VHH binders against o26223. Designs and how they scored, part 108

Target 1, 191 residues: o26223
Amino acid sequence: MKLLWTSQHIKVTVHIDGKVSKMDVLEAIKTRRSIRKYQDREVPEELIDKILDAAMCGPSAVDERPWHFIVVRNREMLEKIPEVHPYGAMVKDAPVAIIVCCDSSLEKIPGFWVQDCSIASQNILLAAHSLGLGAVWTGVYPLEDRVEGIRRLFSIPEHVIPFSVIPLGYPAENPGTRDLFDPDRIHLEKW

## First folded at step 6 (VHH)

Design u38 (framework vhh_7aqx_2)
Fold by OpenDDE, second read of step 7:
Structure u38 (fold): chain B 191 residues (1-191), chain A 125 residues (1-125)
Amino acid sequence: as target 1 above (191 residues)
Amino acid sequence: QVQLQESGGGLVQAGGSLRLSCTTSGLTFSTYAFSWFRQAPGEEREFVGAISWSGGSTDYADSVKGRFTISRDNAKNTFYLQMNSLKTEDTAVYYCAAQDHTESWYLSDRGYDYWGQGTQVTVSS
């Protein structure tokens, strides 16, 4: 069943054969939405690889690239994530989730890892969207209870900090289009 | 009992405008996303457009984008489909649908909780 998702701007023709329509970078950015409902459909490993490749292409402070990624497909583990992440309920319904982590031992300058992992996380979202998948950024850091919960659940070493949990899947919902442009937030030359 | 009722359908000339209304009862209007679908003779029911519970998000089929606009009035428990620049291919039975969902909706007709009976829209050449 060709679910023709007609979004206003992006016919994501999810071809049954896995062919995804290409979108340009501005289209990807503007049309990306958080997706929290997923089809009962597996995500091919090839797509995950492409997403992870994109995740690693972002800049990082002094090129420290502190990120690590845990790819979770195990149903039992996916179902446990909401137990330690109250706003991660949708994770249990996703066929796969990526946990973005920072290895603090890779930091060259302290503190920039948050930006680094944020960029990686955003790239995951954009890449997923461009590939016809839906995803959502569920924040872990800096909330200590979530950080520790994910750490324990996945036996993450102390020097590694879980940053975000990103469930992914073929979308079963459309959040529609929003206009987020706000000219009042733009200042010319001075405040 | 939840009821959705379409109104405003009829015959219109190509290039003309029509405004459909869907009046709801028996549900908490403010918590529902609303959609319009249409079905032409011999065709499958297709998504026309939707509006989120807050009204902050909308979506439209490519075929109607720029011509159709969906809005909602919570005080009246009514949402609307403004159809401008109508074409003969817009001829169909139009259905309103409701889903208890916040910021998102289904593009398929399978995910909706409630449906109207439909109203005929005929666009003549």
Scores: ipSAE 0.225, ipTM 0.636, lowest interface PAE 1.3, mean pLDDT 90
Fold by ESMFold2-Fast, scan of step 6:
Structure u38 (fold): chain B 191 residues (1-191), chain A 125 residues (1-125)
Amino acid sequence: as target 1 above (191 residues)
Amino acid sequence: QVQLQESGGGLVQAGGSLRLSCTTSGLTFSTYAFSWFRQAPGEEREFVGAISWSGGSTDYADSVKGRFTISRDNAKNTFYLQMNSLKTEDTAVYYCAAQDHTESWYLSDRGYDYWGQGTQVTVSS
């Protein structure tokens, strides 16, 4: 039995040695890897919605939140991305990609949109990983040829700047977890 | 300890062919992507070609497309550059390079983890 209005929260659990467990935030951050090989399997729309919800929850300079997102599932369009992004060949094999954009008309303080869109991009990677998906950030801005190529492909208005292309899917590769902690990069009280 | 060692360089006449080899040790060969770079006298190092970890994807510089072929042999821990229809402009020291699974959002020659010492290729007219 349920009310007319029911909120659906879909949770992804990791099955480890027969036990179902959920990835916490620190685990997600430490175990996330760039994934460039994907299964030939569709990603449910509900998972994309969760990822984009997480992307929009990042901190933003003077809370301008200038990010916009293009969700690309059309295979013909995905196949065209490598033509304008030389290191984006893996995108054609992904079931979906998210293009992170900045709407400059929403900018309240000049220049900080780059940090805002970087935060949104990283949140997409972390959210995807937490949901059992693999993703990779492929750089667009500040490379002018890639910016204009992506703009043309997706009919992006001149006041909107494509920032990154993030293909994602169920992973078909499993790179090992890295331990990158370097105490020599931590300075107490002074440099 | 990871090492890459080039071999197969030498002197060849224009229009000829040469096959370069890069033998690797100290890495899990099947998980690495491999590339060839070259540096001509007085010039900057330039990209020549690349092969993915699966061997299913290859990329080439426009100057060598259709003439050079990169390949890999996982059983021998070795990858190759087959150079056909050589031109005097191909004269350079050729370097092999290996890239582990990378977190880089911007790929470039600076992102390669390991490099060989280089092998000289000289194409005479």
Scores: ipSAE 0.230, ipTM 0.642, lowest interface PAE 2.9, mean pLDDT 85

Design u39 (framework vhh_7aqx_2)
Fold by ESMFold2-Fast, scan of step 6:
Order: structure tokens, then sequence, then C-alpha cells
Structure u39 (fold): chain B 191 residues (1-191), chain A 125 residues (1-125)
């Protein structure tokens, strides 16, 4: 089958292990993998700033942009995350984690903040990948115990909802690329 | 066709040892992480232990730490659970499970791609 519209390749320049690398947007999306093993190596503040800039550029319902971010580098705090997140064990080994939060006072339409924070979370994963880092989205919302555990641990106010915890670092694993294209999920003109 | 098959279960006296094996076929063994789960009669399925795809990391349930050891043999496409100092409370059907490197943002036992049929371990007093 012939593609109806041809995308142009957008090249992204990234610094990986002191060298410059280039990756087009489709390649970045298709090759990004969840990374749960990290080198014992500091992530520069500049890279975190670039990732958060990208996170805030996502679309949001009625442009409400309800996201807030907590950057956690404190080792003691990172080590406490697995106590309130049973599948967050890898976070204690990461040099840094980002907690994506919804400030409900910024919500303009009920319920859409979940999609907004999902978009921000995915942008963090893609931006990290483009910068030579690995990251993983560990789910918090809508699991009530995790939401309240993270809220308590980081003194998050009542009107703010922790959505995801994303540890990141220089990757210490390299999972292969997946081929997931399934034409049976594409319907032309009608279901 | 992917298959996981447990072996090594049976009846053992309290304080004894048993080694479970899980043989795999139809998957690229080196890219998978492996776990053992167990289910006692009338109880929910519980996690026992896990080994990473590289073999460099292992994790255990508190109830079995120091007594059980998980290991893998990539050349034989097999992974193991060495069970020492067995207690009557360890009586359960033991299941092996395999997880490819997952993209799931919500991890649970449902994140495992393949499961064995289970092997009975009975610890008598």
Amino acid sequence: as target 1 above (191 residues)
Amino acid sequence: QVQLQESGGGLVQAGGSLRLSCTTSGLTFSTYAFSWFRQAPGEEREFVGAISYSGGSTNYADSVKGRFTISRDNAKNTFYLQMNSLKTEDTAVYYCAAQDHTESWYLSDRGYDYWGQGTQVTVSS
C-alpha cells in the first residue's frame, strides 16, 4: 500500500557520551525503549532543563497545561520511592527522577489532565532518548495508594496530583528495537 | 510457539531442599527476564523471585530471602529456583514466568508475557 502523505525527516542533534548524534523524529519514536538500568553517572542540569522544556511543549486540553514537575536528585529520597511504589525499585539506582504532577487549580476541563500529563510523560521519555539518556514511565495515577504515598513523601499539596515517576540516567542496558506495525488495526473510510 | 515448562517439583520434608527448573522454547532466552510465582490452595498468586535478562540482578520476596536462589543458564535456555530450608508454608503450585523487556508503564504480574503450567511443591512436617 502507498503512503497518502509523505513526511519530511526532521533531524535532531544530540550529545551522547561526548559525541554528537543525529536522529530523525520517526527514528526517535520507534527506537525509544523503557530503560531501567543506569550507569553510576551524573546527568547534567542542562539536559534536565532541555527535557522539561520539551515536556511543557505538548498539546493539552483547552491549553490548560496543568503539569508541574519535581526533580529529585537526593539519594535518600530516591531510595524511599520503592517503599510507596512497589514496581519502582529501579528508581533507587537512578541518578535523577522526575515526578510529573497535575496542578488541579490549572484544570479548565474535568478529567483531561490525565491525557495532558500522559503527553508530558511521553515527551520526557522521547526527549531523554534524543539526548542519549534512558528513562522509564512508572505509573502512579490512578493507583490510590501510590498517589497518596508519593504525595506524602514529597509534601505535595492537596490540589496537586502525582501522575508518574520517571527515573532517568545514562543507559546501562540496550534492549532491541520492536516492529509493532499492525495493518489490521487500520480501517479505511469506516470501521 | 512459545512454551515454558516447570520440572523438579514433588514431596519433600520440612528442612529439606528442592530445585525447580523452567525450560523454555520458542523465545530468544537472553532477552527475557524470568520470575517464579507460587499459589497456595485458596490464596492469591504471589511473587517469589526474579532474575534480570543479564543475570546481574535478582530480587526475592521477604518470605524466601536467604533460603531461595534464582539462577539462569543461557546455554540451556533454562532458569532455576533453588529452594533450601523448606517450610510447610512453602507448599504451593510454583509457576515460572517470562517477561520480554517491557514498555508497560504499569507493572504487575499481568506484565509477564508467558507462563508455565505450574509444578506442585508439597512440604510435609
Scores: ipSAE 0.234, ipTM 0.658, lowest interface PAE 2.8, mean pLDDT 86
Fold by OpenDDE, second read of step 7:
Structure u39 (fold): chain B 191 residues (1-191), chain A 125 residues (1-125)
Amino acid sequence: as target 1 above (191 residues)
Amino acid sequence: QVQLQESGGGLVQAGGSLRLSCTTSGLTFSTYAFSWFRQAPGEEREFVGAISYSGGSTNYADSVKGRFTISRDNAKNTFYLQMNSLKTEDTAVYYCAAQDHTESWYLSDRGYDYWGQGTQVTVSS
């Protein structure tokens, strides 16, 4: 059954000023891109709040919700992040970044926190996109040097693990949309 | 009343250039994203390109990438479509469209608040 993916013209709606996004969830998922260039424009706190709200709406193992979020707007701190995160160069150009962390003391079962924080991170990306912002997931965990670098930079307690750094801003680039659907990755009933 | 008016269309030879303008009135220009669409005879209206309200983002259809450029002049309440290296397949009625308070754009013609009447572009061989 060739799913004729009719190239449905994806409506990309980016709302400014905290307006309710007209972008549906599938559209958000399909049209989201990593954005690494940002406008010289501040992100309203209201948008960050919405993004963080979305970040906390994901499932977690046994509802452990181990995530914490550091919102970074300080220019000096943003500029220091690339020093400990070699692939985080764009962070210095962003008006704000969210650091997603795991509080290990909140884990009810070990190891699922990676999934939990991944879901939170992805929700941040999707929410940002739906709100007209660009973002990129820069991985921290599981790379020890990055983890420790971010930990030191932000004085993160030992039991808290930095997981990702997500710079956010109004996009100054448009990489376009791409079709990532691969039917070869779909198996029916059996491998 | 909000109005969008295209201008600059006409007949041009293949390989030539044309610049379309869309002049707007009755709206707060700086808060709108703008797009160009085109419709060839017997074809559906298709997305050509867009520019965000801030001008910081642009997007183009694959068929026009590298050849067409969209820009805006807030002081003139006008945005433009620079068309270079025109091809016969670029022949169409070109429409300008506006949508309010977006850094993005609609790739379909369903989400726009306002439309121009269109201007004919004919590219001859």
Scores: ipSAE 0.000, ipTM 0.257, lowest interface PAE 12.5, mean pLDDT 87

Design u4 (framework vhh_7aqx_2)
Fold by ESMFold2-Fast, scan of step 6:
Structure u4 (fold): chain B 191 residues (1-191), chain A 125 residues (1-125)
Amino acid sequence: as target 1 above (191 residues)
Amino acid sequence: QVQLQESGGGLVQAGGSLRLSCTTSGLTFSTYAFSWFRQAPGEEREFVGAISYSGGDTDYADSVKGRFTISRDNAKNTFYLQMNSLKTEDTAVYYCAAQDHTQSWYLSDRGYDYWGQGTQVTVSS
């Protein structure tokens, strides 16, 4: 048996309700959708660990890696998130949520932590999708009321900024596919 | 592909009522926010009303507030504009529009992703 390893042809195994699917990287990027409806089913800790490993593998400005993560499984705490996040109603129905935070003491260059935490958030979404889970990025920063609300709910220190809340679980909906390629947004060599 | 189709327009007398419908296909209805716009001859296109993807929030232009009601029916993949106490100034082509929140991390004031072809509403005195 001849095995060739290449990042361009890597397949990932996805478990969906006992079924196994495989996706390459481009397929995973193109088919990931925001999922807001979840099955009443636990997500194993091993899958969360894989997702967080992937989150920390993103590039960051001057390699500052300012991200910290809060994993929320407690039902009572998940049910309180919609009280401080008006577009986070789905979080109360999710088996788990990840709060992406920036530790400002780790910031080496001002302002780039927003891009760093965006990259970490996107990696969470892609990793979840590759593992047969659905997830959605609900925005916290830069909305002051949401930042303060989430900070107070989870006892987050003042030097740490909550960036996003990402509920995830086994999907109970299928939004289908979209063709988002728009050549009018591509300019060759100049605007 | 995504399509939006308006229906329910027509001729009505001042003081009357009409219900416009916008039927959607090719999208996951429950994850979209929806709006109605209108354009009268020689005028700019104006906002009429909006409903959030959760259905919990609605917004209206001051000119129609208290007279028009926007609603959605997720089971039918359709949203509506109930127009009461119609005035001659309500005469316009009415357009339905959809904004996809599946790729958005929060609701924005940006333009809409998909539009219907429009339906004519004429209010006679």
Scores: ipSAE 0.000, ipTM 0.134, lowest interface PAE 16.3, mean pLDDT 83
Fold by OpenDDE, second read of step 7:
Structure u4 (fold): chain B 191 residues (1-191), chain A 125 residues (1-125)
Amino acid sequence: as target 1 above (191 residues)
Amino acid sequence: QVQLQESGGGLVQAGGSLRLSCTTSGLTFSTYAFSWFRQAPGEEREFVGAISYSGGDTDYADSVKGRFTISRDNAKNTFYLQMNSLKTEDTAVYYCAAQDHTQSWYLSDRGYDYWGQGTQVTVSS
């Protein structure tokens, strides 16, 4: 494996055969950034499948796995998302977006679905990054206007709650790395 | 069999212009991103620029930005490198390369599926 730099100074790990290599879990976590600019490139279905597989591998309360995923590639629909999501402007520029939803009928314990879907969403981000894609978590829940906007736009049933919209694509920006470690947030044995 | 063939190279004076062409065969042109690379004597092959499969996205090395432009003609299965304001340091063998759109472009030269044989560009002072 070799680390390469794109013309945009994005670090890319590739195999000897020129393919993007998967990152180790810590590298993926540490180097992941929100990406809001994307190349004019399609994302292969295979990568989306891998991302969705990862999304479904997270834990959930009492294994309720309440998540559903809407994969959106339709350009018209992608362009409509910003109309109901003020901070989703980048979605219109992405080749694909994943909408993470909760089927409330699958909840076994009330309220934990937020954590479940958050884990799923984060796994999407990490998986995307590890595969050489860029993504960003645009929050939908718990903002009612966004929830209802996305619901209406995608005809989502009432018992299903849209949670996040995650545009994905090959990155066209490099926000750089951040060191977010804060030892003041670590408490030993007690507060 | 996939083939990429460069043309349009030659000798040009500094400040001049040259247009390189890369004609492709044996591949579905519309599904590939294309790039130009160059290699000067004693130097490593370096990225010059790229164009996305749709043509809607281009990128260039800093050394050629503002001077070089890449375009593609799907109907002709050909993409181009327009080189303006050429400098002596632009002297190199120029290679065209193709990469399937499902692969990440902006990779090193090892990430491309197909390569041309190269065309010499010499810029004299």
Scores: ipSAE 0.017, ipTM 0.320, lowest interface PAE 6.9, mean pLDDT 87

Design u40 (framework vhh_7aqx_2)
Fold by ESMFold2-Fast, scan of step 6:
Structure u40 (fold): chain B 191 residues (1-191), chain A 125 residues (1-125)
Amino acid sequence: as target 1 above (191 residues)
Amino acid sequence: QVQLQESGGGLVQAGGSLRLSCTTSGLTFSTYAFSWFRQAPGEEREFVGAISYSGGSTEYADSVKGRFTISRDNAKNTFYLQMNSLKTEDTAVYYCAAQDHTESWYLSDRGYDYWGQGTQVTVSS
């Protein structure tokens, strides 16, 4: 490990123009929607790097941070995902997908890696939305057939568990906003 | 507040036709999958037909296949059940149902988010 290696990871100041640059955190959370239709446009590596940086900033049980990520751009590999994930048909039409994985060797508290990887997955969705991209979380864990299928396709070692597959790209659909606030689910002082 | 409201039910002679409508409010229509169910007196509620959120896929119960057609009109926030060649056995209260698949990480045929109050269809011999 070289000290110079750490300095190579200095974050660069960037400017995001247009609508996405004016979105605050609350607006991003409330307007993010699952996007399953994508433009035939490449997503720059710089944006993927920003998304993965955000993914790794989530809270983690006892700061174990067990997440690893596979970035898939290969069209043939993307086209094979629907064969092992019945609701992942949209993945083959995306320019890129991120597979969120847990390295079980990094786990400090049994079972909490599920919450850790869920947080990382949601951060990917929010970061993508904030950058003008669309994404969707397709579930892998705890469905054993999907876990095994994804493991085989991407040569994932036995101690690593694929958690979710998140295709992303520039959106080719624009779903409306949702009104989901339900005061009946809020209890003051007691159940 | 989300609401589903059925209309178009009524009395019809065997061999006749009816078109049921389900008008929705308070939801983003294009992101929902829709289904029709029915319940005859003293029987359990049964599935009739479904249409996907894209409109590209439809499914029907074997008892109505070839006679009933489900469709959707996104511009009108309404979906339909066209019922042809009606039989006395089709007599039931018909319910429309909506399922938001857009935010589901695990898609399945279980769990409908919203239901209409039902509309009576009576087929006389």
Scores: ipSAE 0.016, ipTM 0.419, lowest interface PAE 6.8, mean pLDDT 84
Fold by OpenDDE, second read of step 7:
Structure u40 (fold): chain B 191 residues (1-191), chain A 125 residues (1-125)
Amino acid sequence: as target 1 above (191 residues)
Amino acid sequence: QVQLQESGGGLVQAGGSLRLSCTTSGLTFSTYAFSWFRQAPGEEREFVGAISYSGGSTEYADSVKGRFTISRDNAKNTFYLQMNSLKTEDTAVYYCAAQDHTESWYLSDRGYDYWGQGTQVTVSS
């Protein structure tokens, strides 16, 4: 089934002053890109709060809500993250990063926390984008070296698992929009 | 009264270049995002490109990426569409549009506050 998605109906919004975008959900999803270059501009706390609020609105297995968030603004700490995260080089250039973690003690069913934290992470990305910020998901879990690196760096307890590091900032790049729709990935009724 | 006026259209040979201008009046130029659209005969109006209020962001249709560039001059209340490597399929009436948002644009012809009257661009083989 080839759904005719034309990018022609998508609103693209870039925010300079932290104004809340009027993007609808589909617009945000469709136009979101990974942003790895940031302006030398601080992100208001209000925006971070909104992003975190969004992060906590996703579903979780049996409503376990195992997520925790570390908000990192300290320049020294941001600069250290790439030392333990090889693909997190851009973090040092971001004014802020959110580390999404799982508190394993909150798990009600083992293993679903990965989905829970993924949803939270994606919501962070979408919320950031809708607010005129750029962000990128840098995966930590399940790579042990990254997990332990982040754990040590931020003194994260053993029962808490760092899942992702998401740098955020006002975008200093515009990768453009992509059409990622693939009708070959859609199966009707059966495979 | 807000006015947008296109200029610079005309006949050009394939492979040639043309620069369109949109001069604005009656609006606070610096607070608007601007876009170019085009409409070929028998076709729907289509997004060509846009520039944010700050000029820091641009977006282009895939069909014109690498060939067209949009810029703005706040001092002149004018924004531009530089069209290089023109193709016959670029033949259309080109419209400039304005949207009163900090840094945003629509890829559709919806949501824009003001429009120009259009300028004809004809690319001959």
Scores: ipSAE 0.009, ipTM 0.259, lowest interface PAE 9.9, mean pLDDT 88

Design u41 (framework vhh_7aqx_2)
Fold by OpenDDE, second read of step 7:
Structure u41 (fold): chain B 191 residues (1-191), chain A 125 residues (1-125)
Amino acid sequence: as target 1 above (191 residues)
Amino acid sequence: QVQLQESGGGLVQAGGSLRLSCTTSGLTFSTYAFSWFRQAPGEEREFVGAISYSGGSTYYADSVKGRFTISRDNAKNTFYLQMNSLKTEDTAVYYCAAQDHTESWYLSDRGYDYWGQGTQVTVSS
């Protein structure tokens, strides 16, 4: 039996049978929050695969699909990420992190890879959320110190650009939901 | 030590009312969401209802919606299950459960931090 419980605009699904919760795309988008605290619980590989599948389903410029993904589960490596990423402190507490990278050699049109990898990163967040996980986008690019830090740490080739680090885990916090709709940001036909 | 203790159970006739209480100790009451579960003989434990940590939201299983009401009293570290229009099918051991919102997003009967020992509710025809 699946029951939905909404508290503070967050739909909480009560799973009695232990099944993974599913939510529609709009729900996922609206209820997704950055999660920086994680349970001491491993994330099944199956879920990571689903997340990565979703990550690769986004559009890219002229279908260049420049993205690569590093899946990090090694505790030592996870613990080192905060050393080169000052806002990535939570990574050390996550059971897994995905590093989204761009292979510049795959670019067909220069510069669009940022959008491509952004879409991939967002899809990771949404997919994670829809699967009952929490995640946060920790930006790497375009900050050179972070880019090089991650590059060195993971021996990433020069032609490959680390873009984001996304720790994932079962949420150990409930930040609630927020209404971000701003009609003042909507312009009809013209500015 | 955290403790949850149910009270108020007993025998009641169909159509009657009963109010269960769950008294808690050893936890920060205001930060916890609370739920009621029940388990009938030979059946699986089932969700009855829940109340958010703020008390601003309550949710009920379809089987009890409109008949049961959950409330909480933070000053007393107690939350309640008011059961009206009781039916024979409501006969079960009722359990109270607590979950810190900082521990989990999704609720299951296995995901709660603390449980009471249960109180028997018997509804006779």
Scores: ipSAE 0.039, ipTM 0.386, lowest interface PAE 3.8, mean pLDDT 89
Fold by ESMFold2-Fast, scan of step 6:
Order: structure tokens, then C-alpha cells, then sequence
Structure u41 (fold): chain B 191 residues (1-191), chain A 125 residues (1-125)
């Protein structure tokens, strides 16, 4: 075990008084993995609602919140996604997918919708993980062929930009956790 | 220790065929996406083709589309490039490359984790 006085770095844990959450924020961030294999089980509507609520809680440039979401459960439509997304083969096997979109009419500052939709996408992944689901971000924007393919497939109007496709389900795989902390990427005071 | 090793290169006449193999060791083959690149003398390295970790998606450079086919054999930890209707302009060193696709939200021709040493393909007229 650790001898405290011999350590140059003391590890501390911050606890909230009372019961600890089933999965705290740091645990969710550190243990979330991309999941591409799903059980043949329906995801309840209530869980999708919680995930989308979390997605809309992200910070947004000048609070423009340009995100819109398409929830796809139709098997025929899910099976067509790999035809327009070359790395989306797993989507056809998912019980549900969420398409994150930007409504450009809501954009207040040009270009920041990309960060806004990235934040929404990451919140979907973290919320899904915290609820016992697996998900993966499959990239759409800025790849023009994928943007136009998804737009045509889901009848998305020209002022709306599909950003990501996120299949979700109960996980049928269990990848290990990763330790990615690299102190060489941290600079103190200046480069 | 991760290694990628190309084989199957050599000299071939225009209109002929070659099959390149890339044998991998030291990685979990099923979680990796694989690509082929080539480099002609004095030229930049060029993307040739890619296959997803699931094998369900393939992508090709326009210069080789319809002539080259990429495939993978998970049981042998090997992936292939079948090259048909070879042209003199296909003369290059061919490199195989592997990218851990487990956390990639899209496949890119940047950020390949491992590369083979290359195999020479020479197409004579």
C-alpha cells in the first residue's frame, strides 16, 4: 500500500456528503468506450428522452443552441445508413440511432455550430453510458458525400446540416478501460 | 511488438495482375481498419484503398477504382490488395497500414498507427 509521507503526489478523492452516484461524471468520462455491437433489445423511449435532455444542456456559442435531433428506430431506414456512410455498418444492427443536426437558421455566430453539435454529440455518448447503454459517434460533417447522403435519406432540408449519426443499444461487447493521461501534453505558464 | 509485413510484390507486365498481402502480428486484428498506400519515386505518398474493421465498408482512390479490391481474412490476421488490369503508372512501393478504429469516429488517411516496410511493384510496358 501507499505510504503517504513518501509520496510526492498525494491522491485525494472528493466526495459529496451522502450517497455517491452510481456513476459519477469523472467515472463516466474515463470509462465510456465506443460500442458497435448491440443486444437485440429495445431501448425504452424514456431513456432516449433523458439522453436528448442531456444533449441540449451543453454550452453553446452565444447560447444559439442550433441542434436538432432525428430519432431513427425504423429498421428499413437504419439498414440504409451504411449505403451513405462507409463506416456506419454497425448502425443497421442497432435498435435506435440519433442523428445530430444543425439548424443553420438558429446560428448567431458563423461557424460555432460545429462546436455546439460536437458538445451535443459527446453529451449523448456520456448520457447513454451513464444509463447502461453503448453508443458510438459516426462522423458526418464535414465529409460532403456523407452530409448529402444522410440529408437525402432522411429528407433533411437544405438549411439543416446533419452532423453525426450515433447508434445506441444495450452493449454486446465489453472493451476495457484506457489510461490516456499524458503529462507531456501539459505546459505550465507557457509552451 | 506490432509488425506489418507486405508480400506479393514484383515485376509484372501491363494488363497483368498481382495480389499483395499484409500479415500482421502483435495487434487485435478485428479492432483495426486497414489501408494500402503507394509512393512512386519523387512523388508524395498516395492513398490506394481502405477496409473497415468490420469488413463491411471499402473505399478506393479514383485512380484504382474498378481495378483493385481490398479484403481481409480475420482468421489469418492478414489483409490483401488484389490488383487487376495493372498500368505502368501503378509502379510504386506499396505500404500497408493499420489504424485502431475502436475510438475513431471516422476513418482518415491521417493517424495510422502502424506501417509496413513496403513492397516494390513494377509494371513494365
Amino acid sequence: as target 1 above (191 residues)
Amino acid sequence: QVQLQESGGGLVQAGGSLRLSCTTSGLTFSTYAFSWFRQAPGEEREFVGAISYSGGSTYYADSVKGRFTISRDNAKNTFYLQMNSLKTEDTAVYYCAAQDHTESWYLSDRGYDYWGQGTQVTVSS
Scores: ipSAE 0.012, ipTM 0.288, lowest interface PAE 8.9, mean pLDDT 84

